# Ledger of designs, part 9: miniprotein binders against Rap guanine nucleotide exchange factor 1 (epac-1)

Target 1, 139 residues: Rap guanine nucleotide exchange factor 1 (epac-1), of Caenorhabditis elegans (p34578r516to654)
Amino acid sequence: CGYSVMAGKAEKILEYVLETRIDALGDDISELDVFVEDFILTHDAFMPDNTVCNFLKSYYFRTPYRATRDSITDSCTEEVRCKRRVVQFVYVWCSLLRVNFFLNPVTNSFVEELFCHVIDDRKRLGGMEDILTRIGSIR

## First folded at step 8 (miniprotein)

Design q3 (from p1 with E23W I27Y W31F)
Fold by ESMFold2-Fast, scan of step 8:
Structure q3 (fold): chain B 139 residues (1-139), chain A 94 residues (1-94)
Amino acid sequence: as target 1 above (139 residues)
Amino acid sequence: SKKVEITIRVTGDDPEKLREAIWRIRYLAEFLARKYGLEVEVEVRVEGNEAEIEIRITGDPELAKLVAEFIAMYAERLAKKLGLKVEIEIEVEE
């Protein structure tokens, strides 16, 4: 079965990477998880850049689960966390591919679009300053 | 109910890399099963320079199959990166 089936499987791995590996990374990418590096360097073997960018875009706008019983305040912070995960992933992706990242019109266009979304979201959401700084450092 | 079984055999001369492969594959299987509300059982047998990892997933048939194929893809990629030989079998009870 073709790329449509492989794309679905890759999206599940990408979600795992964002929620476990990237989230654990914090601000220090100098000790990059081998899993994250492997995925970024080999994703083209099973998932084209356009599919990765589309998934990251959808994840950036994801509405997190409402945990009414445990912590309602957590749901507001979780929205910003999803955005931070996407921006951190893109930063790592860019740092590993360097000039090749920007020579690809798909990834270059995606970063420009993502930057505009971060600027817009900063106007309505608190806690976006670090995310804006990170995405700005890519461009 | 539907059950999906994955048998992963990994072979290599470096015991550190073999242990790493076992740990990563097991961790991924347990994580994905928990995330998607599936039941999972993982059994590992190590003999010499070969490890056999048996993963049994129970639950929603479409998700169980997708997770199994995902684990297989990950294991194959990881084994190649670590310089290990890998053989994978997936059985779906339908």
Scores: ipSAE 0.000, ipTM 0.143, lowest interface PAE 14.2, mean pLDDT 70

Design q30 (from p1 with R24F I27R W31Y)
Fold by ESMFold2-Fast, scan of step 8:
Order: C-alpha cells, then sequence, then structure tokens
Structure q30 (fold): chain B 139 residues (1-139), chain A 94 residues (1-94)
C-alpha cells in the first residue's frame, strides 16, 4: 500500500523530533525549541494529525532493542524514556494549539487515550510520576 | 514527466541550526513527493556557514509545482525562525 510507504517517511521525521529535540528539552519545556515549534505548526500540511497520533501511540509502546552496554538504571528505563518523549511532545503540541487542540476530535481523543495509558503504566513501572504530572496538567 | 527544480541557499553562523534546516527540508521534500506520487532527488552542499540544497521533483507538472511551492514556503519560515538567511529559486522545465 502506498500509505505504508508514506507513513515510513513521516515516522523518520517524528522520530528525529522526539529523540533529538524533545529529549533534549528534559523537564524545562517552557523554553520551546524553534524546530519543534515550527514542526508542530506546519505538520498538518504534510502529515495529518491522525498519522502523528498513530505514530505517537506506537512510539509510546515501543520496546527498543538494547545494546549489551548498561543503558538502564533503577530509576529510569528506556521504556519509560519513550513514554516521557511522547507525553512531552503532546504537552508542547497542546501548549501551541490551546483550545484548538481540544476542539479537534483526533487530538482530543488521542490525549484522553494517552492519559489512561499513563495511569495504567504508573501502576506497573517506576519513574512515571513526572510523566503523569505533565499529562495531568494538559486537561 | 516534467521536472521542477528548487535551489535553497541557507546562511547562518550556527552549524547546528544549518544542520536542522537541511535535515528538515530534505525529509519534508521526500515526504511530500511520496505523498503526491512524485519522484524526488535531493543534493546538499555545505561550504563554511552556507548550505545549498537542490531538490528535483519529477512527475505530474501541476502537483510537482505545488509541492515545490510548499517546500519553498516552509523552508523560508523555518530559516526565519532559526535566524538563518535564505534564498530560494524555483525552475520549471517547460
Amino acid sequence: as target 1 above (139 residues)
Amino acid sequence: SKKVEITIRVTGDDPEKLREAIEFIRRLAEYLARKYGLEVEVEVRVEGNEAEIEIRITGDPELAKLVAEFIAMYAERLAKKLGLKVEIEIEVEE
């Protein structure tokens, strides 16, 4: 299907944003990265919201292959890091679009779904408290 | 199978910002071309604090021109936000 080929390219751009730009923001997201802001404000012209939301869902549940090097700690896992990246991105997205984010059924239903996933994952995984606080501050 | 060529020249004193602009423009061009069923070739040259990005789009002439205009518009907006200087030229093979 041609849609799967197009989705692959969109996935690479979103992966770059999450792993390079959002990851670098850490907890101080009040100082927006201009690349992230521009991507969010222009993405709908080349990457519909449904495509972004579907990628973010898959990325949230991602279980990346780990190197033999110790890349995990007791307070944080790569799994939690992926979840944090997604929630941070959604928070920035919401902050830029404001009421329009919630008037859009696609993004509104996505953030509701994401909130439920964060609640469920907090019961099973350590290091989720900052993620819960962040998504809870959205709506 | 008409061809449309975009030449984007970006200048700035921050190499990380130049890299960001190049990466975004390249990915955007590839994504839009595939979305509209077009062929695309991207060539990048970096010399000092200046980057030149050549994008060649082949396919339906009306869609190729529209995609070229979108790429140009977003490249200009991105460069402005990153504090970079930008010059864009679009050539349509008639």
Scores: ipSAE 0.000, ipTM 0.133, lowest interface PAE 12.2, mean pLDDT 71

Design q31 (from p1 with L63E L66W F70L)
Fold by ESMFold2-Fast, scan of step 8:
Structure q31 (fold): chain B 139 residues (1-139), chain A 94 residues (1-94)
Amino acid sequence: as target 1 above (139 residues)
Amino acid sequence: SKKVEITIRVTGDDPEKLREAIERIRILAEWLARKYGLEVEVEVRVEGNEAEIEIRITGDPEEAKWVAELIAMYAERLAKKLGLKVEIEIEVEE
């Protein structure tokens, strides 16, 4: 069947969501994009939770060497933007699933790990403290 | 098992937005039911600028209620973004 081909495109779709839809939210996460909500609620059909989490983790530490190698300041800005996109996406995901997000070992383990990384990067991500607070405490 | 019924009435003057809302709500309901091992039946009726979506979920009562609440929340948020009016009623079979 064509599922394996679709799975190959899933990463590009998730990248599109992060770079266009999530990035457009800026610091205002009170209004959700219908496309982002639909993606989060249907991704499992072609990209299971563990694959999404692994991609987000990779994206968080991404260094956009190929795209922004011409400027060190531009590269640093894009690196921070990648981190913000991941945190914002996770917040939207948590907001939709609420308790069930944390009852799922895959997503719960991932968000706990993500929290550690965001705290380590807090001086670079100042504006993200509010989002972390809204995600809630991890036990 | 228990049955949970959701009735969603969507109203708007833009027929394309109305159809978009109906389709997205239906797809979400069917997908969630399948993912959580619930049975689902969706009926749609369109009358002029109004659409009524009846979703009937059968299965584990706690899971059925949670899924129903998620569908209702999604429908409300979607309608607001599309500039549509929405009215939702949830009935739990006791």
Scores: ipSAE 0.000, ipTM 0.185, lowest interface PAE 13.7, mean pLDDT 70

Design q32 (from p1 with F70M M73L Y74F R77K L78I)
Fold by ESMFold2-Fast, scan of step 8:
Structure q32 (fold): chain B 139 residues (1-139), chain A 94 residues (1-94)
Amino acid sequence: as target 1 above (139 residues)
Amino acid sequence: SKKVEITIRVTGDDPEKLREAIERIRILAEWLARKYGLEVEVEVRVEGNEAEIEIRITGDPELAKLVAEMIALFAEKIAKKLGLKVEIEIEVEE
């Protein structure tokens, strides 16, 4: 049961990273955040790679609830923001692990799947060009 | 079954940042060794504004070398981010 509690804490830390640290980087990922680096390099103590990838996939497909037609633009913008956060996090993760990111079948499969999702979503959603460019630079 | 030794010397006037660098480098080394199925020992010595971190990796020699190089690369990034000076030396023992 201790393992389950630690996994939940890691997911909250990952949410914090995506929503504050990664978001703060904007489109400039050239500077690494030391907190993000530490989390990426030590996450195995709390959460295995498969769990991290599953959480990122869930976050990528997070759909904001909007009950009115007046907020449809906001809904689409927030959906794209979640996708941008995930792709930027994966880019930082890849930059830290380099070839080892792709030698790991879990992370390699995840980034390949993520790339396909970005291509598909770009056809449906506006504002995806920077995300496509970013993930394209990974592979 | 061969050993690879990394000596990381970090220098800085802020003791909190020096401590932070030491902890991050230790955690990094232990994480990478665990990920690649290697044995690792970390020894830290602090004197004034300087810290010496000795990391000894035991296991498959080619993997140990690779992991040592990765640790060195990330240690440089950590030190630079914290505004610390860093000097790294890798030695392969037969």
Scores: ipSAE 0.000, ipTM 0.129, lowest interface PAE 14.2, mean pLDDT 69

Design q33 (from p1 with I27K W31F K35R L63Y)
Fold by ESMFold2-Fast, scan of step 8:
Structure q33 (fold): chain B 139 residues (1-139), chain A 94 residues (1-94)
Amino acid sequence: as target 1 above (139 residues)
Amino acid sequence: SKKVEITIRVTGDDPEKLREAIERIRKLAEFLARRYGLEVEVEVRVEGNEAEIEIRITGDPEYAKLVAEFIAMYAERLAKKLGLKVEIEIEVEE
């Protein structure tokens, strides 16, 4: 019907929104936050929460993609960067929706699952402390 | 493609909301162009209760198309939020 086509485009847009976060770009913080907030407040119309959560989960584990021709240092940095982007996005999402985020079983279950992944990754990866602190601050 | 054009027509009786829509769409287009190394031209015409925003994006075809798609989605949702009528057309130079 064309809904799946729109969902595919939305996933690409979400990926680029994640890649515009300050952690990756060092651009204007306030400007980046405004556009991220606008996306979060409008996505429900074309990309259901379940789809967003599934994409974020996939992006969090992006590092399994091995075709990088990468150095060991670059690979580790990229893995942590992807995880940081996802957690930062979820933090903003929770900050905007507050109680409503946690009353929604889809988003509530997703953030609980994500927290467990961050804890697990802290044991095997360096550079996870700020990510753990951020996700731990989500109420 | 190397060039993408977006035409956004917004109609509404509240000039403050119309102005807000124009300003926010323009700022988004300029921000995304800077971020992705694209060239952008934004032309606005206002006549009565209607505004026509023409955005011309030039550069990397993959990023140009992605940016155009994002701007279109944003404009549609923003117009609905502000109670404005919106029509969007995207043209890609093949």
Scores: ipSAE 0.006, ipTM 0.199, lowest interface PAE 11.6, mean pLDDT 70

Design q34 (from p1 with E20K R24K I27L W31M K35Y Y36F)
Fold by ESMFold2-Fast, scan of step 8:
Structure q34 (fold): chain B 139 residues (1-139), chain A 94 residues (1-94)
Amino acid sequence: as target 1 above (139 residues)
Amino acid sequence: SKKVEITIRVTGDDPEKLRKAIEKIRLLAEMLARYFGLEVEVEVRVEGNEAEIEIRITGDPELAKLVAEFIAMYAERLAKKLGLKVEIEIEVEE
């Protein structure tokens, strides 16, 4: 369908945001990258919330599949980094939309699901404490 | 391949803010083009307190359009944050 093709291209922009912009943000939302803020506020024009949430869930569970990685330590670090990026993106999204984020059943359901995944992953992965703290602050 | 042209005109009395806007917009265009496998040409003209940034993107037409749209949004927000005036034109070769 044409919608699927358009969504795939928008997902590349979202991936760019996660991999290049979101990592540069600190804990202070007032330091928010203008590009990230613009993307979050305008994404629904060409990428529905359900598509964003589905991509974020896929990215959260991304495993290193590169032949150049043969270290278990590197693999675990990369896995945690993907999870941190997703949670940070959701935190920024929630901070910009506030009550409207939780009034939307799609985003509200997604953040609750994501919280459960973070709690579960904390039991098996090290380095999840800051991620749990961040997602726990989304209320 | 199709071409997408963005013309960004930025005006302001602070030459340092104008310079920073130009540098950040150029860098974003180059970084996005590189990431998405697009070709980009950036030309800058500065006259007094006004700068014109012309960005030409060549490659996959749908990706070029998306990249152009995001560069435009970024430029508009950055200019307003820096207290600069901005005018943006996007032209798609159709």
Scores: ipSAE 0.013, ipTM 0.324, lowest interface PAE 7.3, mean pLDDT 73

Design q35 (from p1 with R24W I27R W31L K35R)
Fold by ESMFold2-Fast, scan of step 8:
Structure q35 (fold): chain B 139 residues (1-139), chain A 94 residues (1-94)
Amino acid sequence: as target 1 above (139 residues)
Amino acid sequence: SKKVEITIRVTGDDPEKLREAIEWIRRLAELLARRYGLEVEVEVRVEGNEAEIEIRITGDPELAKLVAEFIAMYAERLAKKLGLKVEIEIEVEE
């Protein structure tokens, strides 16, 4: 028996965090899931910041999945939910690392880029105001 | 329920680095098992400059496999960061 792990395994775990842990967490970071906190504090040991940022960017631009319900409104809501999850994760990440987050050119550059995307998407999509407010608090 | 076993062998001539690797791998395994609702058992054997860490995960088969792969990836990266040699074997019991 040998060891074989695709790079996608780390990204699958991050996807799980975004879809189950971050989504369930909501706006109150005082209820932060310890797994999310530990993942953020230890991710650099198994997933470099650049890899995390690239995955988050990919997830932010995910194509809305076709819902069981046939509705344009539902598709738009799903797209906005993916963007909200990414921004919420970044907000938690920034809140835990504080100064170190902003001193890191990778994460600082990513936040600047993400802020521009949120501003652009707010003009195109409804329901982005809370997301803009959240990212504005870390920008 | 299925059982997944990970055997991690870490080798290095710095006993402090070896101990550090064992401690972090154990903590990660226990944390992930707790968060995913899995049962975990960790057994460590140290002989000279080599440590063997056996991690047994029981529970939901898909989550157990995912957690095992994650632990393996973490162990490999940590060992490289600490300048240790690492060999990992994963076995799934059906």
Scores: ipSAE 0.000, ipTM 0.182, lowest interface PAE 12.0, mean pLDDT 70

Design q36 (from p1 with A21R R24L I27Y)
Fold by ESMFold2-Fast, scan of step 8:
Structure q36 (fold): chain B 139 residues (1-139), chain A 94 residues (1-94)
Amino acid sequence: as target 1 above (139 residues)
Amino acid sequence: SKKVEITIRVTGDDPEKLRERIELIRYLAEWLARKYGLEVEVEVRVEGNEAEIEIRITGDPELAKLVAEFIAMYAERLAKKLGLKVEIEIEVEE
């Protein structure tokens, strides 16, 4: 209907990328996924950098649902997984844009903020070491 | 139940890249359908430098149309950005 509706539709693509393509890459990102590369190179046509960064921040802080006490371990793992997906996506984004990623104040500010969040979360959550290593390698 | 059909026709110079783009659109359609509890059927045809994908979505009329529109928007913008020719048609069962 309006631009707000169109932006919401574009965010669904980004969610798909995070949940399927980035998740499938795991911790060993040695080859670029063609789908992820195409999305990063073309996203500006329908989703500006600021919108992408805002969505990634919201996704990073997603709280998994709690059904029972028996699922609490899986819930904590899923919370860390969401954070890993965001950091992995940003790593690929930075790798494709290189110096241009850091010359853009929007993406540069976002990655600095994300780094602080990862450091803070490592004090609270287990399983954050690989995520910290990955975001540290962006610098 | 109501059905929505989307037909996307893409023309490019690289047949391998064209197949990859079509696969990407197929995965997106299947993922969105699963996420929103919709039924989806996908049919793909590739001939030389032209590829056609037909996606039929069945379920809640508003969700089916929204998903179809999103797929169409994504395909159109991706193709234009990459310099590909694209033709898209969406048909909603009245």
Scores: ipSAE 0.000, ipTM 0.200, lowest interface PAE 11.7, mean pLDDT 70

Design q37 (from p1 with F70W Y74R R77L)
Fold by ESMFold2-Fast, scan of step 8:
Structure q37 (fold): chain B 139 residues (1-139), chain A 94 residues (1-94)
Amino acid sequence: as target 1 above (139 residues)
Amino acid sequence: SKKVEITIRVTGDDPEKLREAIERIRILAEWLARKYGLEVEVEVRVEGNEAEIEIRITGDPELAKLVAEWIAMRAELLAKKLGLKVEIEIEVEE
């Protein structure tokens, strides 16, 4: 009982995409990396939408660990960065799928839940305003 | 407790798309308000090819306004995706 080997590899690729490929370029996806676009459009072949959404939720709440530095300010900054990466990925995903993103109950429910998390975190963390604006502008 | 009102006017020639927009906006508003512990009332009036959706949110004023703005943004997106014309107004009471 568990996910296939292919699903595990897809999660590592998704983590790589979030950490190296996702760009903070505005509302326009004209400069989108071809690798990111291909991954978003083909992930269904080896990773269901629900699995992607669950991984993104886990990544959004990831707590960075620093062995060599103990600053709480640095930890909060990295925590916000993880949240920004997830929201930016969802923004790109929505931009590629357009109306189909919202017609799909899985992705639609996920983005609405993600918005709730962003609102909650805005009250606790500094630097969340651009993330809230981005998720609010999903089109 | 303060109230925030959203008035959404949707216009279109396809009655099925108009009905879909109304239903989905209602579901979104009810779900978000409930999630944040806010009270919500939704009233719909349809006249010809136009629908007016009034959403009233009651609760924490800062949160109610933020939720109202999110509902408005999502409603505008949905209406445009369905090929409908949309006008949205948000009013804070009390």
Scores: ipSAE 0.000, ipTM 0.132, lowest interface PAE 16.9, mean pLDDT 71

Design q38 (from p1 with L28Y Y74M R77F K81R)
Fold by ESMFold2-Fast, scan of step 8:
Structure q38 (fold): chain B 139 residues (1-139), chain A 94 residues (1-94)
Amino acid sequence: as target 1 above (139 residues)
Amino acid sequence: SKKVEITIRVTGDDPEKLREAIERIRIYAEWLARKYGLEVEVEVRVEGNEAEIEIRITGDPELAKLVAEFIAMMAEFLAKRLGLKVEIEIEVEE
């Protein structure tokens, strides 16, 4: 009960971060938004890693009510944009925690699961090449 | 500048835990606001087994709102860990 209420607030902030602060597959960690860094470094005080991973997985699979309206052969759709945001967030998370990220069985399992989803989605969606490269660099 | 106000009401029978919650919330709020270049004012009122913490943040409106949400999350987590009841309200002065 207590944890679910806390997780709800954290999910709102995480959604905001994904939508406004993490939008590109950038390599320059030195330009990391300090708000994003603070969230990643302190989230376990408010939101367990398993809750973060579950929300990220849900966000990865989000499809707007009219997602197909924007889907054309060579365009980036909102669906692909959601997947890119999740992978980039995980990349930043991994980069900040380094070895500690991979010592955690929750985050390690999540990365493996996410990698499989990216592989599968690349078979049906255009614009996944950079996302696959990014998650491959984590694994 | 815009102002964001957080009102945190904490209730519990253990005065030491109540005191700990008040101090941790105050310290976190002041630290976080200052880190982001925001102005912050904290007022605490204690009556019996209840404390009311009023935090006013002034500065960039979007950043102030986000900082307020972080403070609220921290306060809720801490209160629950200490076995205290907590109610939080966030208001933006338009």
Scores: ipSAE 0.000, ipTM 0.190, lowest interface PAE 11.2, mean pLDDT 71

Design q39 (from p1 with R9E R45E E76R K80W K81R)
Fold by ESMFold2-Fast, scan of step 8:
Structure q39 (fold): chain B 139 residues (1-139), chain A 94 residues (1-94)
Amino acid sequence: as target 1 above (139 residues)
Amino acid sequence: SKKVEITIEVTGDDPEKLREAIERIRILAEWLARKYGLEVEVEVEVEGNEAEIEIRITGDPELAKLVAEFIAMYARRLAWRLGLKVEIEIEVEE
C-alpha cells in the first residue's frame, strides 16, 4: 500500500523531517536516516521541487516565538537551529542528487539564495560558523 | 579483494518512470560508495520496456554486502511506488 500526500500534508511531513530526523543528526550528517533519504529521493512523486524550496525558505526564516513561545531566553538559539536544519537538509539533498541537483535551475537558484542569506545572518547571529561551512561545501 | 555484484532488472511501460528508477538507483549506489569508501561501477542496459542495472562494489566485503542489500531494498521500494516490476540478484565474487 502506497500513500499520496496533498500539499498541506506534504509540508507537515517536511516539517517532521526537519524537526525530528534532520535535527537528530546534529553536526554529523554522514549517518543519514533511511526515512530522510527515502523522502528526498521520492518527494517529487507528491511535492514539486519549487514547493519544497519555498517551504525550506519559509522555515529558514521561521520566527522563534512561533516555534518556542515558552523558551524566551532561547529565541536566538532556536532561530539558528531552524537555519541549521534547512542547510543540513539541502546538503543531504545535494549529496544524493549531485549533478542533477545543480542542473535543476530551481534547486540551483535556491542554494545560491540560501548562501547569501547565511552570509547576511552570520553578521547578526552567533553560532552560524558550522552552517556557513556546511553550505560553503555544497557549492 | 572480493567484489559484490547486484543485478537489478526493472520492467515497466512508462519510459519516464523507468528512466527515473535507473537514475535514482545509480545516484544512490554512487553516493553510498563514496560515503563508505568503496569503489563502485554501474552499468545500465535498456531494451524496450526493460532495463538491467549491474552494480559492482569493491572494498571491505562485509560493508560491500550491507551496501548492496540497502540498494536492493531501496530499488524494491522505488519500483513498487512507481508501478514497475523488479527482480534483484546479489552475488559475492571471488
Scores: ipSAE 0.000, ipTM 0.110, lowest interface PAE 13.3, mean pLDDT 70

Design q4 (from p1 with E23W I27L W31Y K35R)
Fold by ESMFold2-Fast, scan of step 8:
Structure q4 (fold): chain B 139 residues (1-139), chain A 94 residues (1-94)
Amino acid sequence: as target 1 above (139 residues)
Amino acid sequence: SKKVEITIRVTGDDPEKLREAIWRIRLLAEYLARRYGLEVEVEVRVEGNEAEIEIRITGDPELAKLVAEFIAMYAERLAKKLGLKVEIEIEVEE
């Protein structure tokens, strides 16, 4: 019970990071947000890697609300945006942990799985080229 | 300015662990507030094997709430690691 309450709060923080801090980075990751760095370096104290990876996986496959036929383009761009946010977060995470990211079975398995999803989604969705390039630079 | 108040109640039989929890939670709150340009007030009351930590954060409403939630999660994890009972309440003032 206690753990699930903490996990919910941590996931809310992670969602905020993805939707505001990571999204604001755009293509320039050199301006690392100190809150993002603090979260990545300290999350282990309040959110295990497995929980983070599971949340990121669910966020990657998040589908936006679709209200009208004209929203099809908006829905596709929002879907791609969610995928971009997850990949950008993983890229920052990997860049901070370096070899330790890949030596950890949890994060290594997650990034390998994520890479496969990006490859598959690029065949189906437009606007995935920058995401593929980013995750390709990790692998 | 929006105010966010966190009340953390920690209970345990080991006074050293209780003191450690209070110290770490206070330091985190002060550190995060300073880093993100928020005002913070921390009040601690200890009675027997129980400590009540009240943290009041003032500043940007979205950021204050986010910092409060981060502190709450950290406190819950720390208490569990130290074998302490913890109860947390967050109040957002208008």
Scores: ipSAE 0.000, ipTM 0.146, lowest interface PAE 13.6, mean pLDDT 71

Design q40 (from p1 with R9E K17R E20Y K81R)
Fold by ESMFold2-Fast, scan of step 8:
Structure q40 (fold): chain B 139 residues (1-139), chain A 94 residues (1-94)
Amino acid sequence: as target 1 above (139 residues)
Amino acid sequence: SKKVEITIEVTGDDPERLRYAIERIRILAEWLARKYGLEVEVEVRVEGNEAEIEIRITGDPELAKLVAEFIAMYAERLAKRLGLKVEIEIEVEE
């Protein structure tokens, strides 16, 4: 297994945000990166909510590119990392938009779907406890 | 990489639409550079029904590339909306 480069230009920007900015926040998101905030507040100009949600769902289920012979455990670690990036991004997005995030049926449906995926994945993957706690705090 | 260069070639028979596209692209590039703390230089050359816009962005390499890709995307959409032909190249100094 592997993953295709399916990202358009707008999706590449979002991927950069996830991999560079969101990933750098780690467990401490109390200090929000200004670049991440700007992206969330302006994405409507070039990337509709539905497109963002679809990309995030795709990114959440990414199968890591094969790198080594001992790929099983490495693959699981990177898979969990992708899921953590998506959940942290959504948490920040919710924190900035608050009630407006949940009044939007696109984003509200997406976060509900994402919560179900996190619960399901916790049964299969180790290292999901912090991710579940984070997404649970949105509700 | 320290510098990212975008070359945008726009072609069309309507000089007003061509000029409009050039100005919108220039304004966007300058605005994004200011917003993200990058250095930007924009050069425009117009010959008949063809324009070449060269944008050089200096600063954080990952951010400069991101901004360059956004400008390219915007230019493509704008040109197509205005019925102009567009060709874009992005070069990253490594």
Scores: ipSAE 0.000, ipTM 0.099, lowest interface PAE 16.9, mean pLDDT 71

Design q5 (from p1 with I27Y W31F K35Y)
Fold by ESMFold2-Fast, scan of step 8:
Structure q5 (fold): chain B 139 residues (1-139), chain A 94 residues (1-94)
Amino acid sequence: as target 1 above (139 residues)
Amino acid sequence: SKKVEITIRVTGDDPEKLREAIERIRYLAEFLARYYGLEVEVEVRVEGNEAEIEIRITGDPELAKLVAEFIAMYAERLAKKLGLKVEIEIEVEE
């Protein structure tokens, strides 16, 4: 339970990072937030990579329940924003860890899976071009 | 009581990297402590090529200890990344 409680708090930090810091980056990743870098460096022992990847996957597929019935357009816009946040975070993560990110089977497998999800979502959602370009640049 | 002290001593020849280490460690300590509802005090002393960072965390003792251990781990990784030498001591009081 102690570990579960700590992991839950780490997930809240991840959510904050995605919604506040990553969202604020926009298209210029060169303006990397020191907080985001510190979070990535700090959590690699506290919150296992598979837990981080699982949270990012769930966030990528997050749907806004309250907006879903009021406006389909608004729902799709928020859905795309969640996907963009996850891909931007992963791009930053890869940029910081470089080769080590791909040597880790967990993070390497996650990126490959995420790439497939982006390709699939591009077929049904508009506004995915920049997201596909960004994840495609991860090598 | 409910107090944990962490002392981080960082040594290096590059004053810019030393400053970077101090700023990032301070930022992390303040962020984590406040996020978890703990009180934090940070004192920094620089002498020559050495910096001593004293962090005092007050609050729930279990969380305070966890946060201190977290900061210690981060400081070790950061120092290695920046090519700095680091020594860390954690002291828990009732």
Scores: ipSAE 0.005, ipTM 0.182, lowest interface PAE 11.0, mean pLDDT 71

